# VH-VL binders against o27280, part 391

Target 1, 266 residues: o27280
Amino acid sequence: MDSMNVPEVLEIKRIVEESESVKTFIFSWDFRREVRPGQFVMVWDFRDEKPMSVSLIDPVRSEIGISIRRVGEFTDRVHGLSEGDLLGIRGPYGRGFELMGRDILLVGGGIGMAPLAALADEATARGMRVDALVAARTADELLFLDRLEAAGVNISTCTDDGSCGFKGFAHERLLTLEENHDMAAVCGPEPMMFQVMRILDERDVPAQLSLERYMKCAVGICGQCCLDDTGFRVCAEGPVFWSQELSRVREFGRYRRDPAGRRVPW
Key: E = the ipSAE of ESMFold2; O = the ipSAE of OpenDDE; V2 = 0.75 times the mean of E and O plus 0.25 times the DockQ between their complexes.

## First folded at step 15 (VH-VL)

Design za61 (framework fv_libevitug; at its last look DockQ between E and O 0.65; V2 from the best seeds 0.77)
Fold by ESMFold2, look of step 16:
Structure za61 (fold): chain C 266 residues (1-266), chain A 123 residues (1-123), chain B 110 residues (1-110)
Amino acid sequence: as target 1 above (266 residues)
Amino acid sequence: QVQLQQSGPGLVKPSQTLSLTCAISGDSVSSDSAAWNWIRQSPSRGLEWLGRTYYTSKWYNEYAVSVKSRITINPDTSKNQFSLQLNSVTPEDTAVYYCAREYPRDYYGMDVWGQGTLVTVSS
Amino acid sequence: QSVLTQPPSASGTPGQRVTISCSGSSSNIGEYYVYWYQQLPGTAPKLLIYGNDRRPSGVPDRFSGSKSGTSASLAITGLQAEDEADYYCQSYDNSLSGYVFGGGTKLTVL
């Protein structure tokens, strides 16, 4: 079954423990099908289906990697799987990041570093200079540091509790950096992304930000991933948006919605 | 470097089997990173992919739907070559036939091509 | 009929910019990488662009590829007489479970 909208049942080829709470699940993948950093897949454990970030795109080895943070019942079940176990995968879906210029800044918070790690690999393969600001709550939750360093990425870190690097929020660390970049890519907690976007807009740095919203169909039909005041569908017109597109979105950075559609503070 | 050398008859009668061979130098037909393709080109249909074979942990074959009932592509590791067999040919099978390496397969395209063999199906 | 649609011909003068289009569908270009091949008279096709917009070693940077939706484009800037050739786009088609080519575009340098 080669249709993008039908789950393919794939064997877990390898599992990488990225942290205590994050694992990357690696599958064989037919790279005739385009995969772009910033796109997502729907992962089906034969009971439920959730969107997950692509973090590894390796056409030479025919491998795709999907990084999953353990945060609830679905992800607990997936984290309990082993090499050789099966998962359903459909996708990839959504609009990925676009690269431009010679110098790129990545700003990632927590699991948001997953799509940015894939983007870093592509940017370095294209000969770009890559700086990354990697943020987390604690040092143990900083993701992909060794991988980014091996790729030649210049890394700055920050942690909420100060256990590694700058103590504070990503946007606070960004303010202390006076570097110029041709573009930026941002992914992480929406409040962080909002603050980072404002700084990048003030600096006239073109920025792309990756959003998360509730998804059911993943192909733009059901309307469950829509942004309030624009009608943008995160699964179709996103998840990656330019900062100019997001500047007109009232909900961005201010509230979220639960599965019932209720507004909930960040 | 890597070269693909084609051999086989240039004239085949209708209803017979078209048989071509592509010899590989500078690479192995069993390379776990390559795929080995057959493509044909005619004035009426342009370039047309026929199929490929490749090895990872086992051999895989993929064939174009248009010829699937008539085509076989076989690797030969002892001679380091791969073949095309197309059964029950008609004049519509007249074309220049190419073999091509796809390396690394899937993403990187067909990077090395054979010289081409004109096969005429007539008389 | 080719699965991918290209104009049968294109032309330009030396030094100009020329584009060659390739139209497909959601079963091919929309979700699968696009490739371009150059075929000089009397020779086999040569890979020109892979992965939508990547150039193999030895291909001049005045050749570029792009993709939008279910369409792709090959652009040639600084057109030269040696660029006169046939150009083919290629992708994978999910519904046909195989590679598909455009019908080809004969580029004439005036």
Scores: ipSAE 0.702, ipTM 0.861, lowest interface PAE 1.0, mean pLDDT 89
Fold by OpenDDE, look of step 16:
Structure za61 (fold): chain C 266 residues (1-266), chain A 123 residues (1-123), chain B 110 residues (1-110)
Amino acid sequence: as target 1 above (266 residues)
Amino acid sequence: QVQLQQSGPGLVKPSQTLSLTCAISGDSVSSDSAAWNWIRQSPSRGLEWLGRTYYTSKWYNEYAVSVKSRITINPDTSKNQFSLQLNSVTPEDTAVYYCAREYPRDYYGMDVWGQGTLVTVSS
Amino acid sequence: QSVLTQPPSASGTPGQRVTISCSGSSSNIGEYYVYWYQQLPGTAPKLLIYGNDRRPSGVPDRFSGSKSGTSASLAITGLQAEDEADYYCQSYDNSLSGYVFGGGTKLTVL
């Protein structure tokens, strides 16, 4: 078996509370081993295993971070952990984001900002100009604002309730912005991503989008994360896709498969 | 500016021990970020990594399998240097030997190299 | 015999684009970062590319690295006479628990 497919038991080095419902768990990382923004790891709490995006990549401190939103039993258990506790980490897996050009637009919703925060760090380190549209339902759910600001990112916020920034959805805010970018990276609720992608396509801005699907094996074997018609496996060919690729995916923005393989509308 | 200065004999007899030293300036051998490597180069074997030493709460050594039984890399904090010892040398160990630093800023690429030392194994 | 495979030689005229390939496996390039070194005659290797596609300070942007799957590539655009050198790729191999180098590519500027 490939060594990358064996879970490593790692100690939680530190925990950052990002919001009431989101924590970032920091681990030591050997940076001889590649890790890219947009890739994910399988997190194992010795009872269950879930895919989580890498949200921090810091070679200077030899650390990676995984941001986890409290949404169910597994994440409840993980959120109960403390520094020094152990987790199993398997990966990283999947295709990460690619950077091109000099000006990049990041559009993130909720926990979708996790991989984009890591991408922002890389982009700024490369000397790119980074604009970030950060969306959430409410102000208290906006993630990584301080971190992005510290990195020199130009931030625009929008909230469903108008508690911070533009009142409305990310795609609505995007329509009010006239500036074009060399590329865009998008991650968040799929309906948001679908609308954002449409706008970016109309503007001829190359876009990459990170999909979320139920992933069991993470190695392209079980097929539970297969996208209809194309046969794309989100864990192998994704989770980051170009807009051109997603244009061929009929289910994108429309429905997904649940753990039982049934179609579930968004 | 970080510099590595190599020293040691360029001629070693078969079955003897090859010994080289790499003096560090502009950085510390006990830096918890850097790793200190020995690499050799020959026409027959090309570039070959031999091993490294680094400090992270304690000292660690990693050696190439091909020389693991014969190699020792030792840091010297008092002199801010690290050394290479290769026992029981044969003509196959004839090469230009380099010390090099890995640095996390460069994703642990070897960003600083010594000037190289030709070591010839001959009777 | 090197773990990573490079073409032994490459050539180009000034101003041309040249690419040097580096082929590995899932135990090295497939999982670990790739680095490129330039070695001028009679000198030590110099770090040219780190982290697959990143340039250290002082390295011209006409040098670029890329990685896909188990292979990497170094591209040199606007080839210049001073680019004549040996180029080596490097990665880490988990099966060998150590760094591995390519056999090197001699680049000649015609």
Scores: ipSAE 0.914, ipTM 0.947, lowest interface PAE 0.5, mean pLDDT 95
Fold by ESMFold2-Fast, scan of step 15:
Structure za61 (fold): chain C 266 residues (1-266), chain A 123 residues (1-123), chain B 110 residues (1-110)
Amino acid sequence: as target 1 above (266 residues)
Amino acid sequence: QVQLQQSGPGLVKPSQTLSLTCAISGDSVSSDSAAWNWIRQSPSRGLEWLGRTYYTSKWYNEYAVSVKSRITINPDTSKNQFSLQLNSVTPEDTAVYYCAREYPRDYYGMDVWGQGTLVTVSS
Amino acid sequence: QSVLTQPPSASGTPGQRVTISCSGSSSNIGEYYVYWYQQLPGTAPKLLIYGNDRRPSGVPDRFSGSKSGTSASLAITGLQAEDEADYYCQSYDNSLSGYVFGGGTKLTVL
């Protein structure tokens, strides 16, 4: 069988159009091999490869899904593919989410709902109560609402422009919800995640956050995937971190690094 | 309720072919969600997976490396059963042989087992 | 020799917690799901845990599975006399292209 470092060439079984800018590509998967919500795969179009979070894990149908937002040349090419076309997939890589307790809060922004949709499926299958706060800039950018509803998830929405649900940011909506959860999982823009983390910490809710911006090295053997204060390597030790781990990182929520390695404010 | 019923000779001479059958009731051998396994158990080697057969759009067979050159697992849709043939047996092939189902395949493990058949390889 | 390593024996008293370990490598438990089976004397193995930590219908809540890195554990709480049996872990191994089992653990209820 193939090494983890060699892509498996898989046929695109089905494509789901999630929005004008997001598609989910579905592949058959051998579920002897473990894949967990919060993990990512390297997607290879036979020219370039990029890391993508796993957004569907369905052992009953033997399917995985990978949701891809159109943001550049690679993703434009992949969005141009059809059912029956081939992609290289290698992985999965990274630390997945852990589930604890009886109820979980999911807070997702934009494409950050992709790994959280997979987590919602697992949590509901385990009999957990799942509440999801789904945030986007506009109603058209809210993702996975039908899938979450079908899974029995209790959904709250917010949009920056007020086109659906609460008008405002995710953390502002969270402040209006007086809820107690055993744990939370958060994925989205880093400034959003930082603000959400602060509120959850004040409420004594342990949180896991998916931080994917440094996934430049799929197997974690290079130093490119590091946080500035702790030496965490995102592709080896992440992308999922506990809030207690991230509270020690001065860069989190304040700065990112450009391709030249320079700190740039969010 | 799904049941697996095993049959076949309990004594086989060295160098001959060991042949066992697993009859399925309550499910179809060609169910595309199932896989059909042979496993053996001996005091010296413990539990050993030998191979499996399953159907999607066509039949697939997978065999353990240790027996791959000697083993055939063959489904029979008309009789709703699957068989094990193991060629050129030696005393080391003495074991209790089990058939077992995975359903759904892969993730869910081997949920139904046959009763087991003790096969002794001796002169 | 078994590819997955289990202690050959374990023991406990009624009402106690017992754990059985299963150690592998990156070619098996590190990348693949773990299953656990219970075998009573004279019977076929019975599926106890699949998918690392999931219970089939009819398996008591007292049984639970966990996995960390290249190792897995079966935990039995509220130990009962009828839990006296052999326990086997199973995973898939990509170097062998097949399912692999642990050597088994004989659990004695004292």
Scores: ipSAE 0.784, ipTM 0.901, lowest interface PAE 0.7, mean pLDDT 88
ESMFold2 (binder alone), look of step 16: mean pLDDT 94; pTM 0.954

Design za62 (framework fv_libevitug)
Fold by ESMFold2-Fast, scan of step 15:
Order: sequence, then structure tokens, then C-alpha cells
Structure za62 (fold): chain C 266 residues (1-266), chain A 123 residues (1-123), chain B 110 residues (1-110)
Amino acid sequence: as target 1 above (266 residues)
Amino acid sequence: QVQLQQSGPGLVKPSQTLSLTCAISGDSVSSDSAAWNWIRQSPSRGLEWLGRTYYTSKWYNEYAVSVKSRITINPDTSKNQFSLQLNSVTPEDTAVYYCAREYPRDYYGMDVWGQGTLVTVSS
Amino acid sequence: QSVLTQPPSASGTPGQRVTISCSGSSSNIGSHYVYWYQQLPGTAPKLLIYGNDRRPSGVPDRFSGSKSGTSASLAITGLQAEDEADYYCQSYDNSLSGYVFGGGTKLTVL
């Protein structure tokens, strides 16, 4: 009997408004169930259940945080909740990030900064030097800058409209950065991650990338469980993959799958 | 269950071509997630990767720099096997030769190995 | 001369922890996965660890791998007599465009 597959009804202890469209929901957590950066939980609002990355892991306070972007009916309902209200939480699930070396580059786009914020906390606690490239469409959509600064992270920003930092996309900004890193971790829109991965690969920087679309396979909600060119079952190892694995996947960064499993260009 | 069975001569004269074959059962040599490797082992040099062949939309062959000018690895889909040819052999080519599968390619490592063939290069 | 450096020998007694190191550079271990193989006398190598720290089905959990920067380690806890074997690390090297192996470590169980 695997007790992590049964939802636990938890009280929302605190809500942090990260932006107009993103909130972090904080819960008391029993760390007898270990949770690592890069893992996700299933969030149940008593109607629907959706996977959400863990964005805060705080064993000292006995808390986890889950950051949720408002993108549809489920997330609209969850955003309408208040401190003291209840949500069901199952998990954690999936493969977390692995840390190695002394220096790490984080490259995050939009809500993809959520799992990377938790990773930044762990990396800094281990004494690693952490550089973060935080990307968004506008300055108001940049996430976790205050948390990263408080953790001692060296931050670079870029926005599509130039309202904060470099004007342009994450991969364009990365081309102007000359600092060496022992590893990288990347999370954001798939086209961004693909371009970033290519640059890191050319620089011989091993990278881990988090693919949110594969989180459902890990919990048995499965349309497809294999990467196109590897023959490997994604649900066995995801959502975090090393760049060497993803360099062999034809569809990564080029097209996605609709709910029926058909290819759709990005 | 996947098995690799090696065949070929145990003695080759200097300057001749070494030829070994690896027969595959339980998988296809054209499986697009696999790669098919040749590795050799000697007391003086240890384990040395020689090269691999694999299929995606076409066949690819990759060879170690040290043997690239003398080596050919050929898949044979009709016989479900792949072969090694090493030209102009010298006594330094004396080794146990292994074939091995990667599955999935580039990620999992060499998960199935042939039994090995001792090749002695001498007159 | 191997591209990846391992100690030529290691030893321990039953029940002990033994570690075997593998040292490389940014062009191999620093950029690519590390694999470990166990070779019993007279047999082909057997895959023991892939993807730095993962075990194939059937490999006991006493075997674990780790990687930090340009170096990797294989750890064997609860050492048993049947662990006496040669151990090899493997990675990929960008400058050689090919797989590279360590020189091997002969583990003796005393």
C-alpha cells in the first residue's frame, strides 16, 4: 500500500501573490514524505485534479509551496481560494533534479521558474554558486526575483518587450553571458528550452530540463509514454531529463501533441 | 530476451583483415532506439570502444579515432547481424573482441554483451 | 593510457563500504553520463550503473553511483565475496567523438 497515491486534504496556510497571474499556495508538510526540487504533486479542488510543480521546500518550517498560473477553469477556481480553505494533495511524483559541481546556471521562463526556485534554495544550501537567467514576456511576469535575491543568487533578466533587463528571448540573452557553469537546469516553454539546450550543448555544459507535459504519464494519466526517437518510457524517468536524452527526441521544441496525440507545430 | 552470439576466426596474420560477426536474437539490428557496438579488451590497453552502427531514418556508423582508417562496421538486416572488419592488423590488435547493444541509444549504456572472441594476431 | 583514470586496485572485507573513483575532464565526465560495468573472471562486462546513478533491473541496491564535476564514484556497501571483480567506468568524450573507458579497478574481497 502506497499512501502517497491517496490525496491528503490540507489547509492552505499562506498564499503569496507572485504576479497578476501566479500564486504560491503554502501547506504544512510532513517531511517523512521527502520531496525534492523538480518533483510535482497532484492538486485536487474536489472537482478536478491537475499536476503542479513544487516551488518551495522548507523542512525547517515544515512547509511546501505550489505555484499555480491562472490558465483555465481549474486554476481560476483555485485562485479564488483563501487562506484557511482546503485542497487535496497527492504525491510527490516524478524525478527530481540532480545537483553536481560547484556552479549551476538556472534558466527559467514564466511559470517554469517555479521548480527552479526550489532548486535554487537547495543549491545555495549546498554552497553552490547559483546564476539565474529569468525570462518573461514583460517585467510584471518575472517570477521569484525577491526569493532568488534573498538566497544569494546572481540574477540576469530578460523580457520580450525590454521592460526589464535584456530585450529579447532567454536564448538570445544566454549568448551574451560568458560565465562557466558545471551544470544547468532549464524549465519553461518548450521552444525556449530547445534553444537554450542547443547553446549549452555547444558549450559542453550538462543540462537538466523539466518537461511539464510528461507529468501526467508519471501518475498513470497516459496518452503516450515513449519519446519518439529513444524508445524509452517517459513516465518511468520524467519530467526531468538530461539534455543528452532530449537531443535525440525529434519532436522536442519543434512540435507538441494535442489531447488526441496528433502532432501540432509550436 | 535479447542475445548476441559472436563468430569469427581466433587467429589472423599480420597485415590481413580481421572479420567478426555478431548475430542478434530477440531484437532487430534496425531497431531505431538501439545502437550496436564493438569493443575490445587487452591487458595492456584495457577496454577500448571501436565503433557502433545504428538506424534512424538511415544508417549511421561512428568509429574511434585510433582505428577509423582501418575499421568498417556493417549491419545486415536480412541476417539480423552486424560485423566488424579491421584491416591491416598488427600484433597490437590482439585482444578479446565483444559486440554489445545500447538500448536506448546514448542513455542506458551497453546492456547486452556477446560472449567475446579472443583474436590473436601472429604469424 | 586511459582517458579516464581509475585506481588499479581496491580492497575490503565483507560488510565494509568500498568506493572506486573515476576521474576525467570537462570534455567527458563533466559533460556526459557515467556508466559502470562489473566484469567477473572469464565473462563479458555487465552493466551495473547507467545515467550516473541508476541501476538496471536485477542490480542490488548496495551498488550506487555518483558524479561531481569531472569525477565519478562507484560505492559498494555491505561488501560481499561475490563482488570481487574488475570494475570499469565509461563516459563519452567530445574531443574524441567517442566512448571512453577507465583503466579498470581490480576489487579484492579479503
Scores: ipSAE 0.000, ipTM 0.386, lowest interface PAE 19.5, mean pLDDT 83

Design za63 (framework fv_libevitug)
Fold by ESMFold2-Fast, scan of step 15:
Structure za63 (fold): chain C 266 residues (1-266), chain A 123 residues (1-123), chain B 110 residues (1-110)
Amino acid sequence: as target 1 above (266 residues)
Amino acid sequence: QVQLQQSGPGLVKPSQTLSLTCAISGDSVSSDSAAWNWIRQSPSRGLEWLGRTYYTSKWYNEYAVSVKSRITINPDTSKNQFSLQLNSVTPEDTAVYYCAREYPRDYYGMDVWGQGTLVTVSS
Amino acid sequence: QSVLTQPPSASGTPGQRVTISCSGSSSNIGSYHVYWYQQLPGTAPKLLIYGNDRRPSGVPDRFSGSKSGTSASLAITGLQAEDEADYYCQSYDNSLSGYVFGGGTKLTVL
């Protein structure tokens, strides 16, 4: 067994408050070990373990960051921690994003901007032109705008209530943006991703989409991450999928699964 | 511009201690982001990493399993250098020895190398 | 001898594409970044690729790296006479707790 399948106990080096409900926890990391944008880690608070996307990959400072939204008991406990406290980290796991071409479009909704922020850093470091469409319900819920701006990213914002940028949904804003990109990466609520994927398919832009569904097992042997039509295990064969792969999945954009594995409509 | 300059004897008798020094210019041996490596190269073993030393809040040393019982790598901040001591040498230790920097440490690989020192172990 | 396996030789003519493979296991390449070095006769190795596929300043874009599973490759496009050298891959091995090198590939430009 590789050491990446055993939790390492790491000290919280810094905590960045991204919004009222989102914090980024930063750890020192040995970058001899591979970490790619789009991968996730299992975060262990010595009581429970949950998957979290890697949102910062900084080999210059030897740091990784994980951004955690407050949504339940586990995340409430983790949000109560301070710099100097310890967490177990296992991984990284999953298929990361692949970069190709000279320019990339990022489309992120809410916490879905977390893995895309890491991807933006990598794309910029490779000399790519990066356009980002950042979507949220309100201006206060837009994430990573300062970090994206510091990286030289061309930013468009979209809020449901019109409090920042375009008033409306991400896919409505996308229709008014430049059509020429060599690739796209998308992460956010599944209905948003489905609509965005359709527009990118019509533009012949290859897209990668990250599915941040409920996962109960990081190694993919429990089956809780499976997609209906293809038998894909999100934690083993995802969470990042090309649009051509997702177009074959009847579940995508139509329904999800609750923590008990029951199908519920979006 | 960073430069590494090696010094030490080219001939060592079996059972003796091999001692080499790597002098650093253009950077500090205690630079928090660097690591300082020793590597050797022989026809029979190819390139072989021997170990490294580096500073964060304190000094750390890491050594290859094959030499761990015989090797010491020592930083010297006053002279801005680091050394290799390899005890109880045998003819199998005959090689070209290189010092090298990683900067930044871990991810970036060995970006600057010394000129190399041929060490022959024979009696 | 070597923990990472490379072909002992490779060859090409000017202008061609040449690839050099480096095969490892889950304890090294499968989990850790791969580095590539070029060594001209009588000189120290020179870093060509770090982080699987990144080039240091001053390395021509004709050199590229890739990694898939437990294997890595160095590609040289537009091969030139000055590319004739020995090439070495490197990774970290968690079972040995140390850096490991491939056996080297002697590239001949015909």
Scores: ipSAE 0.602, ipTM 0.820, lowest interface PAE 1.9, mean pLDDT 88

Design za64 (framework fv_libevitug)
Fold by ESMFold2-Fast, scan of step 15:
Structure za64 (fold): chain C 266 residues (1-266), chain A 123 residues (1-123), chain B 110 residues (1-110)
Amino acid sequence: as target 1 above (266 residues)
Amino acid sequence: QVQLQQSGPGLVKPSQTLSLTCAISGDSVSSDSAAWNWIRQSPSRGLEWLGRTYYTSKWYNEYAVSVKSRITINPDTSKNQFSLQLNSVTPEDTAVYYCAREYPRDYYGMDVWGQGTLVTVSS
Amino acid sequence: QSVLTQPPSASGTPGQRVTISCSGSSSNIGSYYVYWYQQLPGTAPKLLIYSNDRRPSGVPDRFSGSKSGTSASLAITGLQAEDEADYYCQSYDNSLSGYVFGGGTKLTVL
C-alpha cells in the first residue's frame, strides 16, 4: 500500500501492567503483514513519535504487543492512556532476530527483556530449548517471568540488590551458568550488553544484540544512529547486530556522544 | 486429527447456483483463531482463492474481487460446517473446488484441505 | 496469468538441490508472508512452508523457504523421486484485498 510510511491509527485493545514503570499495549494485527521478533514500530501519540520494540506476537489471538517503560514526557503521556484510546503505529522496521541450532540463551536487562519475550515465544514454537537470564535492579523490575514460564523457558534471575535470585550483575550471573548454547540473544543497557558479549565471545557462542539507542529516525536517515568505526545505522542496519560486528565498535559499552559529538562515559 | 469433508453436486447448468458444503471434524467452525476458505483449481486459472469466513466477536466474510458479486460463504455452527454458493455460473466456473482451514488465521496458511469436488458447468 | 510468477517447470536428479522461485511485487510478497504447497497427482495441495520459512509438523527438513524483497524461493535438498509434484507459492495482495497464488511449477525427478 501507498501508506507504508504513514502511521496507521489503532485502538488499544488491552493494557497489561508489567511493573510499576512498564506497560504492554496490545493491538489487533493483521498477520498477513510480516512482523518478526527484534523489529520495532514507531508509536505516535499525535504529538511525538518514538521507536518501541515489538514484545508480543500472537497470531492465535491476532494481537501484537508493544512494551513501554515510563522514562519521560512522551512515555508518561502514553502510560496515561486507557483501553479504547488510539495510537498511531508505523512499521515494522529493522532487522529481526535469526534463530539457529537447538539451544538459545536470552539475556535481558530491564525493558530489554521485551523484544526477547517475543523471541522466546518463536524459539519455543520451533522446538528449541530456551534458557533466559532476566536481570534488573530489584525484584519489582524483573519483567515477563510468568510469560516466559508459561512458554516453557528455563529461567534464571539476577538483581543488583539481591531481592530475587542471584545478587549481582547479569554478567556475574552468566559466569555461573552453563556455557552450552548454540546461540544467544541479548538486549538491555549497553554496559550490560558489552560485558555479556565479552563472555559469550570467550565461550564461542554466536550472539545477537539489540541496540535501541538513537532510534528517532523512522527510516534510517538519522546520522546519530551511526556507530564509531563501522558507520552502522541502528535504524537501517540494526537494531539487531551480531557480536562479531559489535566487537569492532570502540564506542559500544564504553562511551556515548553528546549533541556536540563529544565522548561521554556511561 | 482435523478433517474436512466436502459434499455437493458435480454437475450444474449455466445460469444456476453452485452449492457446496464442507463438514468439519476435530475443530469448531466458530474457533476464533481459525479461518475457513474456499479455493478452486482449473487448467486455465490455476489455483484461485474465492473467499473465507471466520469468527472473532462476530462473523466476517472476505471474497475475491473476481467472484464478489456472485459468491456467498456461510458458516453453520449447529452442523459445524461452512458452505459455498456461487450464483449465475458459466462454463468458466468449471473447476475442482476445495475447502481449507487456516490456523492460526492469517499466519499459518491453508494447513488442512478437503478432498476436493469436481464441478462441471455444462448444459 | 497469475499475480505471482513461478517457472512452469523444474527438474533434478535424486540427491540434487532444486530451487523454485516465486516473484511478486511490493503489494504482495514485499509486505506479506509467503506460503508453499505441494500437490501430488489426484490429491489436494499440502502445506509445505508457512510464514516464509517455517515447516509444519511432518514436513521433512530438506524442504526450506526463503524470502528477499519481492521474491521468495522454495529449496529442496536431497531430492527424492517422491518429490515429483506441482509446487505453488501463495501470498496476500493488498491491491486485490485477497490471497494470490503462483501459476505452479511442475517438478520432474529425472
Scores: ipSAE 0.603, ipTM 0.802, lowest interface PAE 1.8, mean pLDDT 88

Design za65 (framework fv_libevitug)
Fold by ESMFold2-Fast, scan of step 15:
Structure za65 (fold): chain C 266 residues (1-266), chain A 123 residues (1-123), chain B 110 residues (1-110)
Amino acid sequence: as target 1 above (266 residues)
Amino acid sequence: QVQLQQSGPGLVKPSQTLSLTCAISGDSVSSDSAAWNWIRQSPSRGLEWLGRTYYTSKWYNEYAVSVKSRITINPDTSKNQFSLQLNSVTPEDTAVYYCAREYPRDYYGMDVWGQGTLVTVSS
Amino acid sequence: QSVLTQPPSASGTPGQRVTISCSGSSSNIGSYYVYWYQQLPGTAPKLLIYDNDRRPSGVPDRFSGSKSGTSASLAITGLQAEDEADYYCQSYDNSLSGYVFGGGTKLTVL
């Protein structure tokens, strides 16, 4: 069997506490095996399997990191694990971000900074200028600021409540920033990404956006992780999409789907 | 800066052991981010990876399945070198043998190569 | 005998674009990075491309790599006489638990 389709049982090498609700689990990785920023892996705790974005790609140390927010039973169990404990990792899956040009804007909301932190490392290693807009509801939900600073990234922050940086939403902060980027990468809540995409489209900045919704199809359960108007499957053709692809999707930023497939407003 | 210098006999009789050494300068054989490889090249089989050795917290050796029963790759930290021993050679083992570095390990590919050693297996 | 398949020869004239293919399977190129090496007559192979599409310092940007599914390609634009060499692709194969090379492509500059 291909290693991509069979979980490898890996030892948790280190755990980094990113916030009260987010931890990064670090594993040794065989970098003969492809992994790119924007891809995800299936994390298996020997009971359930869930998709998680890769947040650290470090070939010099031979490590990958997977950042997990505590939001339910599976993630509660994983957060209870310690260094030396075992997890199954399958993948990576999905298409990753593509880098082009000399400068890149990253716009991340909450846990959406996880795949963008990995992208920031790659972009800086390739000699690109990196500007990051890190957004959250409150200061304690801003993620990866120390890591981005250590990588030489130019950081702007905003919080809904004004507890750190600009008071307001990501798209409002973006309106006050430079317009001269060769590309952008965006990850966070879909309403945020939709507003950011509109501004970047008006500035003629090509953007890639990461959609993490409905990745259960990656375990082969349904194969039904589709966008409304285009038929794209997130696990097969995503989770990273170019803005021109998403601009044609009526669902993006306006509606989500419940488990029965019914449209529900954001 | 980093250079690999190969040495060893160029003629080996069938059934005997082929032994080659690769001396490293500009890097350490125990560098935790490098791996040290042996590759051979023949007209009939092309380029063929034989195996590698590397250090993290301990030494690891990995060998190609085609030679696994006959091959040993050994690092020597005191001399800053690594060696290849291939047992029970046959004329099919006639090839140019190269040592090569991977740095970083598993990622960049083989960025520095030795000069190559032609080994002829004949009686 | 080669696990990865390359055309045995390719040719072009100075200034042209030449593409060399490398075909594998899900056990190698489909899951693992691809590397390309240039071998001039009488010399050891030299790393040209790593990580599918990245160039080491000193490799001109007219050399580029790409990968799609289980296949990879090396493209040489603005072909020059000194590009006449053998070219090898390399990946890792999980069924063999080892590195694998293509059979090589002899590039002739006419």
Scores: ipSAE 0.447, ipTM 0.759, lowest interface PAE 3.3, mean pLDDT 87

